# Miniprotein binders against q8wwc4, part 21

Target 1, 195 residues: q8wwc4
Amino acid sequence: STEEKPQQHQKTKMIVLGFSNPINWVRTRIKAFLIWAYFDKEFSITEFSEGAKQAFAHVSKLLSQCKFDLLEELVAKEVLHALKEKVTSLPDNHKNALAANIDEIVFTSTGDISIYYDEKGRKFVNILMCFWYLTSANIPSETLRGASVFQVKLGNQNVETKQLLSASYEFQREFTQGVKPDWTIARIEHSKLLE
Below, E stands for the ipSAE of ESMFold2; O stands for the ipSAE of OpenDDE; V2 stands for 0.75 times the mean of E and O plus 0.25 times the DockQ between their complexes.

## First folded at step 12 (miniprotein)

Design d1 (at its last look DockQ between E and O 0.71; V2 from the best seeds 0.00; counts 0 for: pae E 6.6 > 1.5, pTM E .772 < .8)
Fold by ESMFold2, look of step 12:
Structure d1 (fold): chain B 195 residues (1-195), chain A 101 residues (1-101)
Amino acid sequence: as target 1 above (195 residues)
Amino acid sequence: TEEWAEKGFEYYKQGELDKALEIMKELVKKYPDNVEALAAMGALYFEKGDPRKAIEVLETAISMAPEHVEIYFLLGFTLEELGKKEEARKYRQIAERLRNE
């Protein structure tokens, strides 16, 4: 009958619960099943999500460093052109906040999945991935909705404050016969940083 | 719940198509506005070698959600696999019209 749960862990669990919806989870899993059943027997939403997390960490770091040439193979050309102006104009603290360290991505969720084909029968799948990550960048908390401050111990002598930020990356792949089986990032949103 | 969808997927991977189908039927009963569950039933009927029932289930899904672009695509896909390209083209045109609203 003791309550030994730290307040820090309680806040983390509340954030996770606030971003999930059982009906959306069911619909997402069924759409992932349809991709597996109709398009690619080797598709796994779990493997996709792990790869998307790695891509998010990599791309967000390159964005924060303004290394747009390295993004040309990963991000749709039109999206990258729009991002160049927005990212370059950001203050340094906002640029630094774009970068997500892989070890500090605390929550990943699958948002919307779209399965469709165009007028010529080309088959497409879009998967929206949402990421929540901690950053040490100094962003005014009143600027960001949903931002939280966490104290994280680094070694025995350090206390570091972190802010929780979110981003949404939409991945697209064409499953038409003869097309290279690659995912391209077709949409990038960093809440309040790039909107 | 999520547990039912996961169980249905695992039965499908094990080749237990009838059990997977039963799970999806119960999921639709519990969540009657989940047209994606009806689409999963369509895929199961198709793999069981009953493409007629697959199309019927997908058409039922459209009657419940006539604005659902993805289900029109799945109807088109199923019809294309059956060689009914003219009917598949009709559903693709409906999906295109809804997308361009």
Scores: ipSAE 0.038, ipTM 0.501, lowest interface PAE 6.6, mean pLDDT 75
Fold by OpenDDE base, look of step 12:
Structure d1 (fold): chain B 195 residues (1-195), chain A 101 residues (1-101)
Amino acid sequence: as target 1 above (195 residues)
Amino acid sequence: TEEWAEKGFEYYKQGELDKALEIMKELVKKYPDNVEALAAMGALYFEKGDPRKAIEVLETAISMAPEHVEIYFLLGFTLEELGKKEEARKYRQIAERLRNE
């Protein structure tokens, strides 16, 4: 009777990428409070972060597919123009790596929140969101210096080698009376893919 | 510390402004160089209907960090809500200059 050694459940230690410095967490909460207090009483950083995650998944997928026309209402015109040139020149594997599915997003962080007035006295809020996601796209390790290769066993599936990528999306909203309360993406950065 | 800040934020969401303010005061005490905590206190005083104290706190924050652009915007906004349009304009102009530097 061969004693089947208990398969050590490799606790996939989700290396919780170190929580932002407690100071940054406090900073983010304070700035979120300022948005609530001065701009939007219905603002919730938690709800915003969830919406931003969904927006990221959607926009990144459309970028990977070069569906730029479908992004015109979501992404600032100037940014979209620049992205069109950059993304179209990418190899297919890099294009594919732009796409993040919602289930592939392993970490979301709120970056900087900026509150400012323009020269016309219009009020703006910018929120930088950072996303870390797993891609199955085969990108040469040389191109992805420092990308941690994770062997992720998702359920009963074969061990797939996935690479961890990051992206930063800046969301902007104008807080002027009579202006549509829509968030637009004012900046998109995909590290190692869109340099 | 994170739990404490989270609690402060929850008190604020619940409309418990006094409790939120107490927490922010403790944060300022613990982190005296945290200008953003002072800004939060200013906002809380404003929400409590004490705009004078809000201005005082924000002016203190500016004194500590004169390069902090956002504080000038907050001060400008607070002054505008008080009907002090000229003073508000001055601080907005300062903020605009600092942002462009």
Scores: ipSAE 0.172, ipTM 0.616, lowest interface PAE 2.0, mean pLDDT 81
ESMFold2 (binder alone), look of step 12: mean pLDDT 79; pTM 0.714

Design d2 (at its last look DockQ between E and O 0.05; V2 from the best seeds 0.00; counts 0 for: pae E 7.7 > 1.5, pTM E .745 < .8, other shape alone 2.612 > 2.5, placed apart)
Fold by ESMFold2, look of step 12:
Structure d2 (fold): chain B 195 residues (1-195), chain A 101 residues (1-101)
Amino acid sequence: as target 1 above (195 residues)
Amino acid sequence: TEEWAEKGFEYYRQGELDKALEKMKELVKKYPDNVEALAAMGALYFEKGDPRKAIEVLETAISMAPEHVEIYFLLGFTLEELGKHEEAKKYRQEARRLRNE
């Protein structure tokens, strides 16, 4: 056929190290400032991100140990219920791979931020956080997704092979006046370990 | 006490970017030395589809806080979208230099 269609160019490809999503970064800056301006003058996306890293390390460890009772106040009820079934069915090496040691979280990025009101006028903010961490668990590598195997000397004559895994945790907080400023985890995804 | 700022947020949520931008200008006037406010205004210009004004505002922001690495990356990205590759490269190189320090 002789049909002419406009040529289109893709925007800049994302990089996995450093500035991982430039277009989304622009939008997260607008939303982070709006949270500061309208909701909470003490809010800082930088301080939130550090706290979210700590929460990820804590929650992922409790998940790997199947300590679901300790997660009830941290994770949304429906999310925890679904996770209990999936985690309990995992082999031990996969369960161990869920746990992220705080010292081995090598990269943290902020994903989408959602700001909305429900039908009762309650104000909500959801923040998606993505984490990349090293694990010693014996899991097949994922070379197509940038997975890496590292050899680290853990002490005299010790060699430890590590893999790089990723996880996404979505945090939710109600900003309605008079409500305690608590973040709840509304979504948990561990790449290739939990489907 | 900041009803005009609340209206700006509502306009942004509803996709009324011109009205949201006008309210953001009022907020920046109240906090004229707030680099994050200038960065947010620059990001609004970018989302509105006015990359030249976004660049002007962001350049003002880095003149006040030249250590703000993330703004240099946004400038580089905005210039790249305009096809101004050499200018974009200069800002990205400056951002990389600052990150190494």
Scores: ipSAE 0.013, ipTM 0.320, lowest interface PAE 7.7, mean pLDDT 72
Fold by OpenDDE base, look of step 12:
Structure d2 (fold): chain B 195 residues (1-195), chain A 101 residues (1-101)
Amino acid sequence: as target 1 above (195 residues)
Amino acid sequence: TEEWAEKGFEYYRQGELDKALEKMKELVKKYPDNVEALAAMGALYFEKGDPRKAIEVLETAISMAPEHVEIYFLLGFTLEELGKHEEAKKYRQEARRLRNE
């Protein structure tokens, strides 16, 4: 009766390395405070970040599906035009890798916040959000130089090999009286995919 | 540094402003020339309902970095909360001047 030694499932602790520079955190917090103080008393950087995460998941999925018409209200026209050309030319595996499911987003950080006035006296706020997400798309390792390959068990699913990708989305809002209080995406970058 | 940022941020998210402030004080001690750390500390004092300490810290920050426009706005806002409307107006005007340069 050969006692099968219980295979110790090494729980691969995904050490989510917090990429947030403390200095950047302080800076973004100050700017977020300024937005709250001068532009919108209901503004919360936490709530904004959560909304941005949802928007990223939605927009990235639509991009992966080449559903550009559905993005016209969400993404700036100039950006969407450029993306249409770039995304359409991508291989299918790269297109699939653009999609981030909300449960596959492992890290979200606030990048730079910009507050500026134009010549007409209009006030704008830009918030750069950075996302790290896992993809199951098979992208050649040569294309993803420096991408960490993780074996991740998501929930009750089998252990899958996933690659860590990053994306940066810049959200813009005009804070002028009488202007609709909508955030639009003014910039989209997917490292290694949309270069 | 990363551990500090994570803990400080987490304390802030949890509404533990006292713990967040203590972590910020540690940061300021470690980086005495970091104007952004001072500004953030000022902001935390304001959020805690201590606008007097906020003003003191923010004035120090401005003295170190007179070009830092965001600090002027933050200071202006803090002064308004204390009813110092005329002083607040001066800082806002200065902030606008610096932004347009």
Scores: ipSAE 0.021, ipTM 0.391, lowest interface PAE 4.6, mean pLDDT 80
ESMFold2 (binder alone), look of step 12: mean pLDDT 77; pTM 0.700

Design d3 (at its last look DockQ between E and O 0.05; V2 from the best seeds 0.00; counts 0 for: pae E 7.5 > 1.5, pTM E .727 < .8, placed apart)
Fold by OpenDDE base, look of step 12:
Structure d3 (fold): chain B 195 residues (1-195), chain A 101 residues (1-101)
Amino acid sequence: as target 1 above (195 residues)
Amino acid sequence: TEEWAEKGFEYYRQGELDKALEKMKELVKKYPDHVEALAAMGALYFEMGDPRKAIEVLETAISMAPEHVEIYFLLGFTLEELGKHEEAKKYRQEARRLRNE
């Protein structure tokens, strides 16, 4: 009977999304606490993650549109230069697949947090965020080896076939007195698209 | 506070989880309303193989900040380790609900 197939796909999606490594979570929480304790008493990993999700959606959309000039304040110059070369060479379907809408982001996880001091005594925090999102872009299954295809009904929309993609964005902030408290994106990776 | 957090983290890095936990307890005592500290302490208990204490701490953390999705996942994992599959499922479902909002 045709009705059982959608339930199996939902179960598979649940399993894939459930693999937050508890060890990584613990490590992340400890490091997040260190950030709060030493650098910023207003820091919340939850609030940061939400902001990072919004930033990811915004930046990924601009990347898909090749609007690199609008990313100069958000993305490190060296990273943006490399991305410009890679993204412009992508097929249109791959460019479109870079874009993640907020409502299409199905999972967000904190990867690694690094705290380091440079030789000048400046303090930096890097937070790697990992996102899983659904794309409606038609990417050949061969290119997306291992991408799960899901039939997803988002809201009142018809059931659409979407592919699950992942991206990793590393956010960096300098915690030096007198430095503007801005997060910048220091690394962008889109698995299978920007290899 | 800075020295404490650094030492606690260093103990954790070195695998000295007991010492890390003691430092975390001191922090929680100093900042009883800090949910992230509670979450971290719960995580440490879990890593140390004390899932019962982890559950207690994590439930407290959830009560203080029900929006912390990651705590629900950790609690779900902890409950699975105790064989509480149905309760674990409930927390995982809630975590998924909150993530989609």
Scores: ipSAE 0.165, ipTM 0.612, lowest interface PAE 2.6, mean pLDDT 81
Fold by ESMFold2, look of step 12:
Structure d3 (fold): chain B 195 residues (1-195), chain A 101 residues (1-101)
Amino acid sequence: as target 1 above (195 residues)
Amino acid sequence: TEEWAEKGFEYYRQGELDKALEKMKELVKKYPDHVEALAAMGALYFEMGDPRKAIEVLETAISMAPEHVEIYFLLGFTLEELGKHEEAKKYRQEARRLRNE
């Protein structure tokens, strides 16, 4: 077929174009379909999300305990190197806030999915996962203001207060032929705790 | 809407490619500039043994969103899987150029 295609965009009516912007979660589902179609016939975004939730709980706990040696096979080397200094300099209550108990992860969302080649022709998939979790860590609400942090207090009498925090973990897997099918964490963000 | 995309994925997993394609066409009809849906149609045409339509749909997706880096990678990916390595190289280079911007 024709390989040179300097196409002029034909815009649809404004109302239809506007509806295309509100459906961001559909983009995630379509990209998950592409992974299944081109990369891994056993891939399921549902199964990936559950595994990612388990990984988040496990990795965040190891980070809070400063057990960086146990993270070497799970987290990209350059990310882990940057994390060592940041985490060890945190106050103990901030370190404790990193740890997400699996039972207190109240919401998990799949963010951006990227499918790409690097400059060496290696095939990669990156999946951004966002987690919201409750913590009993003693964190001053003023320190975390302006981030995805909520002071969970209601008009009802509340003897114990929990804070809602968010974290974003970006998972990466190389799909180049002959490479082990392992996911590595290529980016970690915890509210304002890790910048 | 989301229900149509989910049904399309389920049909594809069951090997009912023509039904999956119909659901993707319905999604594109409702959201005509949704480039990821066009990319999904490209994957379906490829699996159904119509690589010419697969490339055509992916090229249409670039026409709708010429700055969408991932579609360039997907077009290069499809061409490379078809053995058209020189054409795939061109699209990969364009995708890298756009990513650095």
Scores: ipSAE 0.016, ipTM 0.435, lowest interface PAE 7.5, mean pLDDT 73
ESMFold2 (binder alone), look of step 12: mean pLDDT 78; pTM 0.712

Design d4 (at its last look DockQ between E and O 0.59; V2 from the best seeds 0.00; counts 0 for: pae E 6.7 > 1.5, pTM E .790 < .8)
Fold by OpenDDE base, look of step 12:
Structure d4 (fold): chain B 195 residues (1-195), chain A 101 residues (1-101)
Amino acid sequence: as target 1 above (195 residues)
Amino acid sequence: TKEWAEKGFEYYRQGELDKALEKMKELVKKYPDNVEALAAMGALYFEKGDPRKAIEVLETAISMAPEHVEIYFLLGFTLEELGKTEEAKKYRQEARRLRNE
């Protein structure tokens, strides 16, 4: 009588990090179109999102390493100053958890898009990007209340226990004639790490 | 084009969705191959409370750019609002597949 071990279908609860708010997504798409239509005919929200993902991976890695000088061209000065103080005070495991590898980013969403004019008539676009990524950093579960622990097999490697983290990066660009078309990170938030 | 875009955006900001949509239609006519314009127009139809027209526009957009993940999500959401839960699920699943590739 060969006892068939019940294959525990590990319901990989793919936490379908669904778009939390479809209405916000619709608004985001409308605004993305407005950016394309009014500001930059080469703008693609898809391409932007990919670039933002790469920027997030790069910036988060540099933050984890406390390489603030290398961030001066990428992150707004005021934000970088505040981050330097916060990040430097973090425990090493929390610093390590700031780093997101591109391959560990499981979800990217466009948050809010803001288009505004300043008093001088300069046009700005802000795009909030939200990232969910897996970290191998050992953060106590108590600190990460509500962080789902996932057993992830990345490639041929052994099953590693990873925690799902989120970060929000706001990208800003000025759309004024003659201004360099550079995106700068105007806000960085790492949930549960940089509170 | 710039003036048109500014007016369209202003109409949207002011909640004048009909005027915004008319401007969007003009833009889609001018740039018929722009998938983002179609997606935005679909979104406007949805926001205006015309999910049927939104679906039509978004399906067109998907046909033009089957790799455009966000359109699948928007279409899935729109279908859900119409009570087409099973069809919505398929598009959301496809969107997730494409995002993970």
Scores: ipSAE 0.117, ipTM 0.572, lowest interface PAE 3.1, mean pLDDT 81
Fold by ESMFold2, look of step 12:
Structure d4 (fold): chain B 195 residues (1-195), chain A 101 residues (1-101)
Amino acid sequence: as target 1 above (195 residues)
Amino acid sequence: TKEWAEKGFEYYRQGELDKALEKMKELVKKYPDNVEALAAMGALYFEKGDPRKAIEVLETAISMAPEHVEIYFLLGFTLEELGKTEEAKKYRQEARRLRNE
């Protein structure tokens, strides 16, 4: 009859914080509907968000391991090129903090959705996804300004200390007639780790 | 149909909310059981500054899909703008209950 309210309350608090901006939600819903109506009748922002969560966990792990060859088909070339030097110059504990375990992603939200045409008339959709995740990586607290420290109960009375980090991944797909429908990652930001 | 939907999106991108809404209504009429389309139309009414029509459309959407958490938040927000604070609170409370199951 273990009391689990402290852990459940913390998880509930994070979920509520993610849905406190109804104006952004309104804009996101309008744009998700427009993608469905104009570009892809099988598009679902809910299904996209779950896939994006899985992609975030996979890509962030590969980044932390410096396996850039495996990212060439998932991440835009110019983005990957810029990230290689930044990631390889990180201390090992910062590299380890990049990796997000899928089971420790505590909050996922949809940020901005952009629908636009470039100068050549190609049709693009960009979807910004924001992720909050827990890490056991040993990051000096003085380095991460504003970072939150959470205590996670583990059966025993002792509590493991974890840090809460955030990342933003922007996914892009070209909807131009005749182009293969693939999502690629066009921007990667790991707050305080990759500046 | 696709050409009309494309024009509706261009109107929205340009900030022509009245024209976008008219095209959106044509699309929603063709797909009347699509809850996402109803929610988007309600959001357009709200963005256009017509919260009473937004509530009408959103309440229709929630009756069709009572598990759709985001519509409850939209209703709560819209009702608060009309000064109906207690109704707004109940919709927001229901949304939080559904999200936590």
Scores: ipSAE 0.014, ipTM 0.413, lowest interface PAE 6.7, mean pLDDT 73
ESMFold2 (binder alone), look of step 12: mean pLDDT 76; pTM 0.694

Design d5 (at its last look DockQ between E and O 0.55; V2 from the best seeds 0.00; counts 0 for: pae E 5.9 > 1.5)
Fold by OpenDDE base, look of step 12:
Structure d5 (fold): chain B 195 residues (1-195), chain A 101 residues (1-101)
Amino acid sequence: as target 1 above (195 residues)
Amino acid sequence: TEEWAEKGFEYYRQGELDKALEKMKELVKKYPDNVEALAAMGALYFEKGDPRKAIEVLETAISMAPEHVEIYFLLGFILEELGKHEEAKKYRQEARRLRNE
């Protein structure tokens, strides 16, 4: 009776050590505090980050599908126009790789927060969010120089080869009395795909 | 007042850390229960090259809000930079514990 040694399922804790530089984290928190203190007492960087993650997943999916009309209220007009040209010219595999499923987002970080005034005295806050996500799209490794190929077993699924991609979305909001408190996406960058 | 935050931020952006810190001190005074303000002030002290004061402020922040995991990581980072590896390890371990709960 050969006692089958229980295969210790090594939970590959993908320690996505998203070590945000602690200094950058603190800087972000300071800026978030400033937004809370002076612009919006209901502002939460945590809630914002979660919302931004959802927005990213949604917008990236729509981009991959070339559904630009559905993005008109979410993305700045000038950005959307430029994206339409770039995305339409992409190969299908690259288009597919733009889409990030929320469950495939492995890391989210808050980048730079900027506060600026325009010539009319309107106040704007920009928050750059950076996302790392896994794609199953078959992109030639040559095109994705430096993309780490991870063999990720997501749940009970077969080991799929996925590539780690990154995207940066800048969210903008105007903080003027009487202006609708809406965040819009003012910049979209998908490294290696939209270059 | 809006003017303070704007100036504080602007000072920080311009690299005027002393002025930024003074403004942050004013904010901490105004919002003594705001742990994020304390954390920010601690960070500013560190950036100014005063790690001792940074640690003091951050320890105060932790005492007020022990659930703020990020402050432990920051403390760990500062302690490592000071060569206090054992103390740094302790804070990192605590941070990991809190993150997993």
Scores: ipSAE 0.050, ipTM 0.529, lowest interface PAE 3.3, mean pLDDT 82
Fold by ESMFold2, look of step 12:
Structure d5 (fold): chain B 195 residues (1-195), chain A 101 residues (1-101)
Amino acid sequence: as target 1 above (195 residues)
Amino acid sequence: TEEWAEKGFEYYRQGELDKALEKMKELVKKYPDNVEALAAMGALYFEKGDPRKAIEVLETAISMAPEHVEIYFLLGFILEELGKHEEAKKYRQEARRLRNE
């Protein structure tokens, strides 16, 4: 068994975050079942969440590098257009804080699920995913309210200081009969980094 | 079209919990071995203010799938809201045991 102070603190925080919104948790499970029941018997919220985590890591890295041309197939065009302005105006340390390494995403949760028809009768599902991740970026404390700092030892007594940040990505898919399944990102928010 | 099959979700979105529950019961009848359906029905009973029915349905669900960690957490949450702290602790401890196995 392994037990160290930083790992105990991270495990405790993950448990607390998982139960911080119990009404939303209950409603999210009902909605996930309804997607399975009405739209797609192959749908699994667990499989979706794993894929969304991978997408978050990939997209957040591309955002930090301002590689907006590579995001055109992953992010809705109107969202990407607005996002370019916000990201390019960030200081370099804030840009670096956008990137989440897959191994440093410590907690994921489903925020909200919505289903609606548009004016043409096309059927859409939006799933909001919330991610908490560690970063080594040096961010001034007055700009990241609620962030916490972790110290991680690397064996030879080198200490890395990391901050915990959060982000919310909204995924959208059209479930209209005959349409290929394809999830796109319809909204991106990072902990006041992109306010 | 598919829009008529969506009535259960629309009822839930509008807060028509009784109607949403009736649609959920139809789905459970169609897929009686679906433990997630029982869990969703139990959650809906709790949301509409019938925690005794919620517990009854959820305990049926874990009898069918004793390894289903999320149902134990949900039972623990509901029992804690009812002030039944020792019963809630039992279910939460079992959920932690199953997640660590």
Scores: ipSAE 0.029, ipTM 0.378, lowest interface PAE 5.9, mean pLDDT 75
ESMFold2 (binder alone), look of step 12: mean pLDDT 77; pTM 0.708

Design d6 (at its last look DockQ between E and O 0.63; V2 from the best seeds 0.00; counts 0 for: pae E 5.2 > 1.5, pTM E .793 < .8)
Fold by OpenDDE base, look of step 12:
Structure d6 (fold): chain B 195 residues (1-195), chain A 101 residues (1-101)
Amino acid sequence: as target 1 above (195 residues)
Amino acid sequence: TEEWAEKGFEYYRQGELDKALEKMKELVKKYPDNVEALAAMGALYFEKGNTELAIKWLTEALRVEPQHVEIYFLLGFTLEELGKHEEAKKYRQEARRLRNE
């Protein structure tokens, strides 16, 4: 009895070809180095990206649940106010689609890094992070023009139809002596959902 | 260190890549095993159009951090610019592999 070797389910490597412009990547690396050299010798873009991914998953979930009070320490006040108005007006399916589970994040890219000084000489670093994630929320295809519908079998679960969504979160930190070293989310964009 | 980084950044921001590169060289000498510095050198050379030196510095960065996904991507792009399509493909494949791990 020839034991049929269990067909290793080809993990459908969703190669989300994040078109990282190589030039932007180079610029990002230079700026990341500058952050390390000038602002924080403990700064790691890799560690930051992982933390940002976790923050995105957490914040997006809270947004989907309209738990704005829990976001007050994480999201800039002005952004949170604007989001409250936008998110509360969304249909439930769109609200649900805001939520990204960490396991559903298929791609993370470091976008633009900006370093700027304000008029008071305060130093700020902004890092734009871009996320691509799968949602099970039923969003009409018309609203998601160009969203690739993927049939993703996550593990032993039934083939679920998932849509690929993207979000951009800008993280800001002030690098002033005596200021708490906290990253805050200064911008949130969910393409097709929060336009 | 701060003044140097600030000046280097300012030169880069102003488009003075050569001056930025000189400042970065000083920093790399000070921090020879810093992967970000090495990668930044590679990136600057790439932006300057010196793909050979870009490869050298990016390769040095990989020596320090062999599993650095982004460096593999950069090497892939740099090699593509050199017309080394097959080698570029290998680096891009490795980058993708590492990203999915």
Scores: ipSAE 0.033, ipTM 0.467, lowest interface PAE 3.9, mean pLDDT 80
Fold by ESMFold2, look of step 12:
Structure d6 (fold): chain B 195 residues (1-195), chain A 101 residues (1-101)
Amino acid sequence: as target 1 above (195 residues)
Amino acid sequence: TEEWAEKGFEYYRQGELDKALEKMKELVKKYPDNVEALAAMGALYFEKGNTELAIKWLTEALRVEPQHVEIYFLLGFTLEELGKHEEAKKYRQEARRLRNE
């Protein structure tokens, strides 16, 4: 039998990290309920979180490939413009580390939810999502302070070393009547890869 | 529907938790099997400091959606605050089990 303590330790750490502030969880559930009750009866924070995970995997891959023209409908113009410079300047191994395969996203959590009106009376919701994912990209350890390196077994035959990275994506949608229900990414942070 | 939900949100924003609860009770009465509404009632009672009512409403939410990992964690935290350490451990263990599936 193999010793499974490293993988159980990683899962326990991820659960603790995802629930280290239960008061914040309570506040996000209340805000999610108010979006459902006031803005959109089809809104579900559970379904949003799953869709946000898919969007993160898709967008992070396009970023790693420098396919910025494909991101113009998904990411706010100002954010994308700033990201082009930063991503293009990265070494190839750092670019590869941006990409998160959907099956290697080990944890997602909801951060802050903001509900507000702008000066024209348009209704907005911003939802911050945090993602933790594994990568095999070759990143020097001195560049990734605070990052962790883990060994992952593929069945019982081998072990592969991977690094655990995090990213935060802020999603924004206008809920004003008559506006298409589109989410736009208004902020992107990849910890230790992009500031 | 929109009117009392809007009033509930206004009360919550102002920190008027009792008034927010009353408006949200009306919403839950109309949608008694909505998991988000039941969890919100539990969350409001938890934020108000009424841990026993928080447990009641969160448990009702689990009746509707028995595999809701975050509710198990919150129940565990709430039970620890009541000093019920062994019951809290059971809920945390169930949350970890469901996350692995």
Scores: ipSAE 0.050, ipTM 0.465, lowest interface PAE 5.2, mean pLDDT 75
ESMFold2 (binder alone), look of step 12: mean pLDDT 78; pTM 0.724

